# VHH binders against Glutaminase (glsA): the designs that were tried, part 2

Target 1, 327 residues: Glutaminase (glsA), of Synechocystis sp. (p73903)
Amino acid sequence: MGIGVNSDPKVVHHQSIPKPNAMAIANYRAITTKQWQTWVEAARLQALNGKLPQYIPQLSLVDPGNFALDIGDQNGIIYEAGDTDLTFSLMSVVKPFLWLYILHHRGWQWAEQKVGDRPSHLPFNSVEQLEQDGGYPRNTMVNSGAICLAGHIPGATIEQRCENFLTWLNHTAQCQLWLDQELLASVHSLPNPRNLAIAHLLAAKGYVEDATLALETYNQLCCLSGCLKDLFKLGLMLQCPQPPLQPDTTARVKATMAKAGLYEMSEAFFRRTGFICKSGVSGLILACLPAPSPTIFACYSPPLNEEGNPVAPLALLEFLAEFTSRN

## First folded at step 1 (VHH)

Design e07 (framework vhh_8emy_2)
Fold by ESMFold2-Fast, scan of step 1:
Structure e07 (fold): chain B 327 residues (1-327), chain A 121 residues (1-121)
Amino acid sequence: as target 1 above (327 residues)
Amino acid sequence: QVQLQESGGGLVQPGSSLRLSCAASGFTFSSYDMHWVRQAPGKGPEWVSSISTSGGRTNYATSVKGRFSISRDNPSKTLYLQMNSLRPEDSAVYYCAADYLWGQSYEYDYRGQGTQVTVSS
């Protein structure tokens, strides 16, 4: 009756604990323009092997050659490439910020009663995993966790809940995100029986009050859209939080991203590189890179690999990881 | 430099209670989920209980649920395990273990001695 029914215990057998926030000696400003151009060219070439998502019609119609990259920190942009005026939907990249919203407004003690903070051993949209866990979502980066949290945003209607979240996020990150109504209609144009089953299971087990309200709020949040500058500012908020946003709150969000931000490859990639990432099916990777000055990687390229991660942004992160490990 | 030091073990009779303590030093204790793990003679390690960074969520192995209670005091950097209705099968060396807040679990060879709990009549 099924492999993966049990969660593995978390154990450290060693008396000494590694320093989790050890400062990286990475100097991204030392990377030459020629080296960046070479990496961007190679990454964009690799993207030709990717494919656009077909289950959301509007996302299937974008130009697969679209590309935009910002790498920078609180002192400014280190390197920029591509068409930085392109707009895109956050999709799953909204999930870390939904988690941040809930932690900021309700605190960790309340939040941990609704959603876990451990890796999933099944896909991000797994109903089977949620069933095995008795309706308790594994983490906030899987669909069940995000739908659960969306159900707890305050507001009398789906629209007011989305507006309350959007207004807070735009103000806190100093960005200009907006709800893409055409994309929302596109999301509604095809049935999503797995997300519907997840929402109903959450309601049946008491984790949300209204399955439809939770799911439809979540759908609207995934359709929040912006440009590269907005994505970079969202990353800056995670890396360099300003009062009243607490550093321990953003640290908890980044911990969950490290465990589950790149689907099945998340924990292995984080352990190897130290990079904290979140991908979205529109072609986004937002990453928090370790450095003496906390660094943000924001990249858009629509073609996805077989795991559902954007090909070109992931290739660029691999080049940076190799550079960091050697230098 | 970073250390976890367990204490409070001993020899007790079946049905007795015992409280274990773990003193943490050299790291930011409040940033780590904490665990109790035990190892009986000739057996592999068994996870016993966990507690979140805030203390707001606790989990227990089915073998100890309802009998053991985990708690933490972040200001004093101390983890506790209250053990009630002890059974001979609870006899083991008990280890304090930390899980990294930044999203990873590590496996390393055991370095410390833990605290020995022996339940015998």
Scores: ipSAE 0.000, ipTM 0.228, lowest interface PAE 15.0, mean pLDDT 83

Design e08 (framework vhh_8emy_2)
Fold by ESMFold2-Fast, scan of step 1:
Structure e08 (fold): chain B 327 residues (1-327), chain A 121 residues (1-121)
Amino acid sequence: as target 1 above (327 residues)
Amino acid sequence: QVQLQESGGGLVQPGSSLRLSCAASGFTFSTYWMHWVRQAPGKGPEWVSSIDSGGGSTNYATSVKGRFSISRDNPSKTLYLQMNSLRPEDSAVYYCAKVGYEFRSGNYDYRGQGTQVTVSS
């Protein structure tokens, strides 16, 4: 359909991680327990200014005072706070692992035929961006990219596809994630016309075979749930991949997270801090922190800011960035 | 400037049928997805059905699948919802909806004024 914008939507330039303006390289084990307690108290207080998501009813009913934090590396936990037995849904935090699954099983050359690797300048659920791009998703961290990839998970049914992904993820990360059926019913209880329009546009343009299968598989993956230990282990899988996972595959996933993991603030935040993050609307931030030992930040706090990022986890990352720039 | 005008609602007995219409103006109707959403008193909005730009692809909420049928007539710029075997729980204001710009998941832009459907013995 013949203008330069649509000349070859499947040609993707080599993706590289943007270089940070400042590097938060620090020994996090040198931070005192008293310093951590002070930051946690300040972050939780800031969360009082946040709001719970209203478009998923079950998420609107959680205790906004819920909090859980793990910071650690392959040698163990550096600091832990809050209620580590709290359970939560991954929501958009599943997207990096869906990308990892597809790259691991299909490879990059196949994957670039289905999804791009460029930043989006429109919201994560933009139908208009997908229309401008001729049905080719901008990147894997926007809804169109994740819905597209969910459509390519093997399985005859939505349930078999979800189970295939869940079994692989639990085995590879050594997690015990599970599908929250009540949350899935809650997701279905309110309209999501943009995700529906996205799925059908992907099918109309040939990027998925079945719009309903792709969208409903994606919905189930967003409702995969676990506890803080599970989230931390997902971070370990990204930072310290074990065979048969290839380090180049996890590096590609982290590169996309650096560009698009925190919505509009992703690239600027990464360039300033060196922190590679992914947020989810349930109140999660999972982050990969640069350090002499690759460090994982896993934090749960339901209240969100105006952009949809969790207030307390983001405040903690800001405290860490300031501390590491000073030391 | 997008305008949507719903009609066809009313008070009916359980088991009855109604056909809702939505007249669209102010945009190229034939190039956009269209949706039906309903809202009962004291409840949030519930998505009912969607149809693609050409009318070839349709989706339905589980609660209405097999009873409701969505269709469109692009030359007349009209969206339809055929509702059969109506139940008391189908009572709601029904809205014609189009997605717009700067949207977040779960919301609609260009929602019409709505048409009231009441199913009561």
Scores: ipSAE 0.000, ipTM 0.162, lowest interface PAE 16.0, mean pLDDT 84

Design e09 (framework vhh_8emy_2)
Fold by ESMFold2-Fast, scan of step 1:
Structure e09 (fold): chain B 327 residues (1-327), chain A 125 residues (1-125)
Amino acid sequence: as target 1 above (327 residues)
Amino acid sequence: QVQLQESGGGLVQPGSSLRLSCAASGFTFSSYAMHWVRQAPGKGPEWVSSISGSGGSTNYATSVKGRFSISRDNPSKTLYLQMNSLRPEDSAVYYCAKDSPEYLRYWGTDAFDIRGQGTQVTVSS
């Protein structure tokens, strides 16, 4: 079914979580408060080398000194720093949860007909990659994959689709995310020719029914907003899923994050550290860390590096990886 | 140095057609999406149309969809905008733009790399 689809690229088998090259088992509770403070101060200083995104006006106006960090597990917070009352948009951090939603409601056999699970070595918003792949998105963490999946959320309108997703996510994670209407207006205030091209190519090749519906639903999901506690709970849902979520479903989401969660650096970073991450251009990194107790890293700092990854959260993960690695 | 040179504008009657051209140099033309952006007197810039590097995907603003057609000739490094059924509200300076470098990721006006002087289109009797 669909307009001019190539059925060959649709048959892709999802892989289990890849094993890291270096094994790191850490007791994060053994790290001293003084050590955490030293790392936080160093990471925040490194953020001065970063830049705010200017292509979304509301994100360009945030205080670049904003910072919030939680690291913890199912037993509670291990360390907390910064201003935990700050609110931020998920942006691309929503993509793992959109993938989880689709896998939970539609299943893997349906999902593999719409999106692949292969890493991409081109930018996350590449139209050229999608053209080369005949309209079949490489994975769910690139824009084409997320726009495709957003097109398949049930609902009669863009607003109902967003509400259905948001209601499910808030209930399942026990968080209180909300749609930032001012940020959504900011997103709509400037042209986005790459995402428009992606959405129309997906529709032309039959992967979504309506390009505008898919793209605008995706835009609303990226503008879902919350605080540090909400971000931590989203990570807890991935690491410690409760029924009706199946552990195999969250494992598939984490496998895709390992391959594509930090743009071009994703697989190399995972292989080196064992950390499963997703970044967002608002300044977020959410990470699943290996430990005897599954650990969550949730961090907000707006300045980004050249790859679009948040400077201070990434620096903190590098400090953790070095500290916990076997040598 | 990226250089973009727009041409093909002029004064035409409502209902007429024009074809705008953009000659590109200083970059690998086929590797970048290209855009047409216009600015009318007293208005801010308005995105008009986009085309992928290969030419396989095109997009249009709702105000021009069905009337305008974007195309490219990669061997000659030229971008085109075929404008049909022109209306007075199409009067503007038209600019071609190279897509932004990879580090300016996601959405926004920084997706455009406008380098030329533009070409004036005036639609009036």
Scores: ipSAE 0.000, ipTM 0.246, lowest interface PAE 13.8, mean pLDDT 83

Design n01 (framework vhh_h_nbbcii10_fgla)
Fold by ESMFold2-Fast, scan of step 1:
Structure n01 (fold): chain B 327 residues (1-327), chain A 126 residues (1-126)
Amino acid sequence: as target 1 above (327 residues)
Amino acid sequence: QVQLVESGGGLVQPGGSLRLSCAASGFTFSSYDYYSLGWFRQAPGQGLEAVAAISGSGGSTYYADSVKGRFTISRDNSKNTLYLQMNSLRAEDTAVYYCAADRWGYSLTPSEYDYWGQGTLVTVSS
């Protein structure tokens, strides 16, 4: 419950990335191909215990054996495994980039009027937390924060708002994301009463002007899709920002990811490993790893654990954390 | 230093056609430095209104209901120029036309545009 989280006065004062209990700086290039293969095999076996999300029909129909992994830095790929041509939706992995977009264009002083930057102790889709907070979203990685920010993307229509964001993201990251229209239809095929309640509460309390516009924009952003190369480039944008992106802006996004990127386990995982992560229910983990060179971990494997985090990507990060703590 | 300069305005008869140009300097259309480029107009005794806008990718366009099917917005990245092709002109189209650039998004709200031209007068009269 946040015990010891703010024991470092610099963390509290600067609102910086939470300090890990022990940070292992690793040379990932020293890891052998045989060691990587052993970890990938073990992680993929663990994924057999996971389950596909059932609340989005298109995601329930993917091959649970799908797997793709890139780990690398600005100098190139360190290790690559699986089928790198597989395509997937960002889902909640879009949230850090929506936050980056808003911070880059509107600045923190505007943004803090619409969304907080505090850890959440309740699930990512909690209506009850938003009600207790008077309609003010706890942070940008929970659904209420992301829906709120999506409501403030400029554009005449939902489609133009999505295109505006997509154009910025593709240009800034040098990637080739697209809106998966079939997935969007799949998202619309089943009701989501929690997200609907969140959007209405945001509008009722004045944090967005139009509940439907905010929610439908958010739905389109979650359906932005790409391949492993695109996901890796998104990670490079966070770790190695280029002008006009400011390093302090990407640092703020990473600080929020450390607090809230892996649902309820975020702060504990970060404090133990030093890894800054964001997961998505399509089977993605994107992570920023401590290293002599800023390192990106991009992994796709559809089966999820009970908390909603991808089994195989999380297992790989656990293997890396154990290895780096011993070396 | 960003500058937008409109040209091509003038007197035209009802039913006629006119093409407005907006020459940009200090930035390039191909660099994604701006998310939208648009045309706005101010008729005598009226407020400023959006006429047409084009996204930074070129994939989206907007037209006011009063001009849909008559006006076409386009850009030439090699000439760094925005165009408004105006067909089937009506007396109600008489206005000063402004081009504008929005750095921060695709917007139709005049106050959200960062840079504005000086305007070019279009008069539709018999």
Scores: ipSAE 0.000, ipTM 0.164, lowest interface PAE 16.3, mean pLDDT 84

Design n02 (framework vhh_h_nbbcii10_fgla)
Fold by ESMFold2-Fast, scan of step 1:
Structure n02 (fold): chain B 327 residues (1-327), chain A 127 residues (1-127)
Amino acid sequence: as target 1 above (327 residues)
Amino acid sequence: QVQLVESGGGLVQPGGSLRLSCAASGFTFSSYSTYALGWFRQAPGQGLEAVAAISGSGGSTYYADSVKGRFTISRDNSKNTLYLQMNSLRAEDTAVYYCAAKYYGEWPLRSGDYDYWGQGTLVTVSS
């Protein structure tokens, strides 16, 4: 760059992982209804090995047998299963859309002064990682990055900031998300000392102006709720953006999801499957799948594995990855 | 594993031309169009300088002001190879040229953000 960067030009950042057949792309419309039913049954059975999150009381009380799946593209739904009337909170699935909002309204040059784009080897709520990085969040998919960005949504109050974001998201994706006030009360009912420490560290280091405003705005965004159709439309917005939303902006969001969307497994899973994913603790995976027509996978099943990823949605993605590797 | 191997460097007279190649193995350039590719250079005793970059989609290119209009970046997905066509070469273009790849997103133009690097190829422009 000729600007005094002391980076080693021979740095290589990789691990030994299986390489997918990069020339093979799936035609998901060729998959039979019987094959889908078999995979759904197997995935739902695997979910019995999962556990509900206990640190948000309202999420601990949902039926662990709840399930809803849409896979489709801009031409419509390819396959649908489960109870499509079920509602759920986005939780961490809101993070890609918060990133998209900031990139769309403020641009990349401003955004990269506030948040990085590197994977984290520590948990998504790590205060220790943020301390090691001097208060600069590692990426937008960890809590520190999302709390930082939530601190920069315009609005005079927490409620107005949430409403500005929600109105933009509903209009842009053509969905009908709402703020779940009961879930928000549930989030407030138990202390979250790690997120509080993150918010205060961001403020102390100058990345947000007001720790409380940033954290409480973030809490409201995580409690935005919808149904399967809403989640699918959010995926369409990422895969098939419409003006004034720029394809380069959605590509940047998807790049971050590939690195950090499934916690510690994100980069390895993306390199093996080509699937770009984001999970949420309420039981969601939203995924962007390679295909001749950009394909969306939207799935809800509350039980989580030890990493915090939903068991049944992840199992379905593994079945799809194996199918595409054989075809 | 990912490997990038540069070739095409050498000694050339001022005003001459060279074509650098970067052969990639361990990944493909067409994968999701998310591989950002670029050329960087480092003159003796100087810092690393961005020269040119091409987006994962191939739809956009970037050139440093010092090379704009003289250098052309391109990629051949069928050969898994990145190229830099260098015309109207100057003594100031003398440097080791590095090929670099980033698995995710568009080019950041910051060397520290690139994931994979070649060993470099020396270009000497001398009369």
Scores: ipSAE 0.000, ipTM 0.141, lowest interface PAE 17.9, mean pLDDT 82

Design n03 (framework vhh_h_nbbcii10_fgla)
Fold by ESMFold2-Fast, scan of step 1:
Structure n03 (fold): chain B 327 residues (1-327), chain A 127 residues (1-127)
Amino acid sequence: as target 1 above (327 residues)
Amino acid sequence: QVQLVESGGGLVQPGGSLRLSCAASGYTFSDSYTYSLGWFRQAPGQGLEAVAAISSSGGSTYYADSVKGRFTISRDNSKNTLYLQMNSLRAEDTAVYYCAARTWYGPELKQSAYDYWGQGTLVTVSS
């Protein structure tokens, strides 16, 4: 489509976001099947160094050898590997789509009153950062920003809010996500005092009306689940938006992902690779890759590194970055 | 390029009022991607201090404790102009006042968050 992040005049307000050192145009279709297989095997071996999350019991019980990869564009899949029928929860991968929902329905001028769009130098669940910022969340990719936005989804109940979001997302992306009730029960089985403190601080400072409603809506959104095809379609929605969804709105979401989508490594990784990513603790990375045709990378592998990013998907993106820098 | 030009400074007696204006060019306040804006000041022999900040929509404002209740930040998006209404002025308010613009949505009282700066306008509060 030729709309570049940070190169579109309509997103000049994001010119302070790091840009890649080189805007290398990669032809991913030129990569051989043997090269893909070699990278996949190496990435899956690196996953043996990762760990499953312990703070969500259902996620701690998945097979750490699970793997699924799609790379493609609007013309179709370029390469596919692993078990594409595996299902997983979006977790933090829902955050870009929550941001997109709010921007689409409420507009940017309303949204900026509730959440910032700047990097955080403290962890994604930091209460201290939110306290220092007077209850105003740094960006939509940290927990405080996402909890805040979840509090503003329309609906009389938590369930109605989740349903309104899910119906819109499934319709817009043409996917078939569902709420994993068993995973939601698992999330509720262990206390999360940081997210609770975040929700109460947001309410105390006037950024959400009801702390419990905001937090519980957010919990349900994180438990939305699907398969690799659904994740790929969510990526297509970001890279190739269709009316009534505006390209300026998806460009804004991608700009925030470039700053904050991979936690502490987001800006450095984007600057080095040009890849715009969002990770989720279930083992997902969804990435928007620079190419002549806007390209989507959707990958699932449960083991995480110390930052909470999936080991094998991140290793694959590193292999791709090295290859494209030389091609 | 974004250009910011301050005006409205001058000599005023303690307890008096001044309104500073900052005329912006190179972007429009009516654009849905407008900049967030702030006022900073530097007193003689001192470092730069944050005064006030306002979001691109005008819906969110932040103030330094030293000016809260006395100063009001506002913007007119149709005129591409930022204002600082300064009431109950004190000798300690004597400073060069700078308007600043940031390419980020949220208002901020941190100097390093701002990308563009005006040349400043002098405010002297003295009898």
Scores: ipSAE 0.000, ipTM 0.135, lowest interface PAE 16.7, mean pLDDT 83

Design n04 (framework vhh_h_nbbcii10_fgla)
Fold by ESMFold2-Fast, scan of step 1:
Structure n04 (fold): chain B 327 residues (1-327), chain A 126 residues (1-126)
Amino acid sequence: as target 1 above (327 residues)
Amino acid sequence: QVQLVESGGGLVQPGGSLRLSCAASGFTFDYSSRYALGWFRQAPGQGLEAVAAISGSGGSTYYADSVKGRFTISRDNSKNTLYLQMNSLRAEDTAVYYCAADQYPLWYSGTEFDYWGQGTLVTVSS
């Protein structure tokens, strides 16, 4: 009804998605504009306690008061707030779509040889977890899994690999993402020894052919940028896949997001709310919500909490979870 | 309290060698050390540049293309010290060199260095 591809619960069970503990299937269209506005104002106030990421200089310079929200389905927007013309980088929100690309082009049997589907016991950027696992990435939502998959995008150069992925994603989602070259230069201006160690370990253990190609392709994919409309369309692609994209493929991506999309809180949050989420350090949460119609939550607010999840988008999802549990 | 202190900088002629040391306090460099460690430099009027990095386990290393084959990063877990051996030094290696450490940041993509030293000046001139 609200969790599987095209609301098919058998697809959810077949893909080994964790079961929600208590799931209220809510009609989000019944929520009043005044209720939405109250939640948005409360969430934006909570964001004042967050902080901008300092490890990417261009992201540290963004206005922390920036905000944009779309919630909607295939039939249109249910509620919209903030400045919808703001642009942002996908960062880790690209990871579900990299997973989707690999599953679509190579299939699950091949992909399983390169990455697992289990939650990580350590942070997303843990070299130590990858070392304990013998170079086999725990899942596609941790940095090691995404770097590994980026190494298997076809292309003669880093730039061609990124372009092949970007062209496919823009065509499939009907969006207009671009590579932010200035942001990429910003990413390169500060060292990232953990991602570098991850890439070299993957190459040393045979999971990628070239550590530099894998890591730099991944860096370019994280710098793909767009606006709220693009983010919403990416969510529609996950919830309402169109041929030749197979429903089983998007269901596997959503299964991994349920297990690992919000760091250590992912599985517990999904079991409590039924919300399938992915966050990005630029201030994004993209979520697939349980509802009679496949529903997308796309939200941008730069300030992050201590775990690196955006404060205001997460607060809004908590308000929605409380509302749906009471109704 | 985590602290990093660099030493070993100075004046050297082109083609010469220097060994930089970074003494760490407030955490340990055992075989299960969780800290990724690196050397960075900032030349006059330029931005910060990554030079070399070593994983928390010591099993993986990185070098910038400009220093690959000339510089070697290493760690001594018994002395809680990170090293950068710099050979075949060139005028363009003139910079302030910084030691940095990163302890399991909770950020979703990329990593930032949690701790930085104050820097040590390396001047390569005749």
Scores: ipSAE 0.000, ipTM 0.133, lowest interface PAE 18.2, mean pLDDT 81

Design n05 (framework vhh_h_nbbcii10_fgla)
Fold by ESMFold2-Fast, scan of step 1:
Structure n05 (fold): chain B 327 residues (1-327), chain A 126 residues (1-126)
Amino acid sequence: as target 1 above (327 residues)
Amino acid sequence: QVQLVESGGGLVQPGGSLRLSCAASGRTFSSYGYYDLGWFRQAPGQGLEAVAAISGSGGRTYYADSVKGRFTISRDNSKNTLYLQMNSLRAEDTAVYYCAAGLEYWSKTPYEYNYWGQGTLVTVSS
C-alpha cells in the first residue's frame, strides 16, 4: 500500500566523527618566508593541471598563470605573494555576503522561510535538486539559494538592488568593489538555461515574486569585481565583525560556508582541516582559518579542478592543514 | 562567539537520573536561538557518537536509538542553556558528554557542529 506503507520517519545515521575545531591552533607567523615561497611555487605548478571555465567567455580567456595571495589577521598581512593589483570577479564568493546582507537586514526567522540550510550532493546549479525540494532552495551557497535571496534585496529596479547591496558591502567591509559591465555583457551573451529554470521554479513556488528580477540581480552581484585587498577585507568582515554587524550573523554565514562553500568537497574538507572556505569559478578561495588571532586566507589563481575549485589556492590550504596538524 | 560550558555530570547508580546543562556565554535570546544544539558522548574505548540534537526553535529533536525514550533534550533560549535529562541510566551510558553548537547542521547531519564544550564525565556504576 502506497499511503502509510512506510510511516517510519527519515532515520538520521549517527556515526563517529572528529571534532572540527579540536585541531591544534597554528602560529602562521612562525612560518618562514622560504617555506611560503616553496609552497607557493608547488601550488602554482599544480595549477598547470587545472582548466579555465568555458561557460563564461571572459573567464575562459584569462591568463592561467595569474596568481595573488594574502594571508593575515586584524594586525596585518602575514604573507603576500603574486600580483596584488590583478582584478577579478567574485562570482560565487559573493554568495556568503549576499547571505550576510539578508541576515543583517531581515533576520534568520524571516530568511528560513525562503532558504534551507542543508548541504547539496548535486551540482551548485542543479534544477533537479530544487524540483525534488519543491522549489525551496537547499542552502544559500547553491545557485537556487543565492538567486532566491537576490530576489529579496530592496529596490525598484535591478540596478537599484545591485547598487544598494554594493554600497552596503563596500561601506561595511571598507573595500572598493565595482560592477564589471564587460563581464556582465559576457554573462548575457550566452544563454544559461539552468539558472533560468531555477528562477522560474522559485517564482512558480512563491519563493520570489519576479523570476527575471531575481536572476538579473544575482547576475550583477556575481560580476562585482575587486582586487586582492578587497577580498582580504571581505574576510576581515566575516572574522572580525564591527557594529552594527552582529557576530552571530557572521557565525551563521561561516557555518553555511563550512557545509557548502567548496561544492561537493565542503563537508569532508571542513571536518579534516577546520578551515571555512568559499570558492568562485573566477579562481578565488576566501578562507577563515583557526588561529589565536582570527586569520584570513585570500587567494586568486584561475585554473580549476574537476569539482570547480581553484587548484593552487586549494593546494596551499592543504599545505597549511598539514602544517597545522603537525604543530 | 560561542563558548560552551557543560555541568551536571557525576557518579550515579543504574536506574538513576542526571540532568546535564550547557551554558553558552555571550549569547542573547534571539542570537542563541539561531543555533542548532546537540549532545555527543565518547564512552571508554569507543568513538564519538551523537546522543541528541535540538533545533534553534526547539521544534525539532533527534535521539540516538540507544537513548530514545530515556533521554530528553531541551533548551531555554532566555537563559542561553541547553539541557539533557537522562533517566533510567545504564552502565553503557558511562561516557564523557559534550555539548555542541552549529548553525544549520541539524537538517543534514545533527553531529556536524562548529563549537564544542570541554566535556563532562558521567559514570553509571554501583
Scores: ipSAE 0.000, ipTM 0.135, lowest interface PAE 19.3, mean pLDDT 82

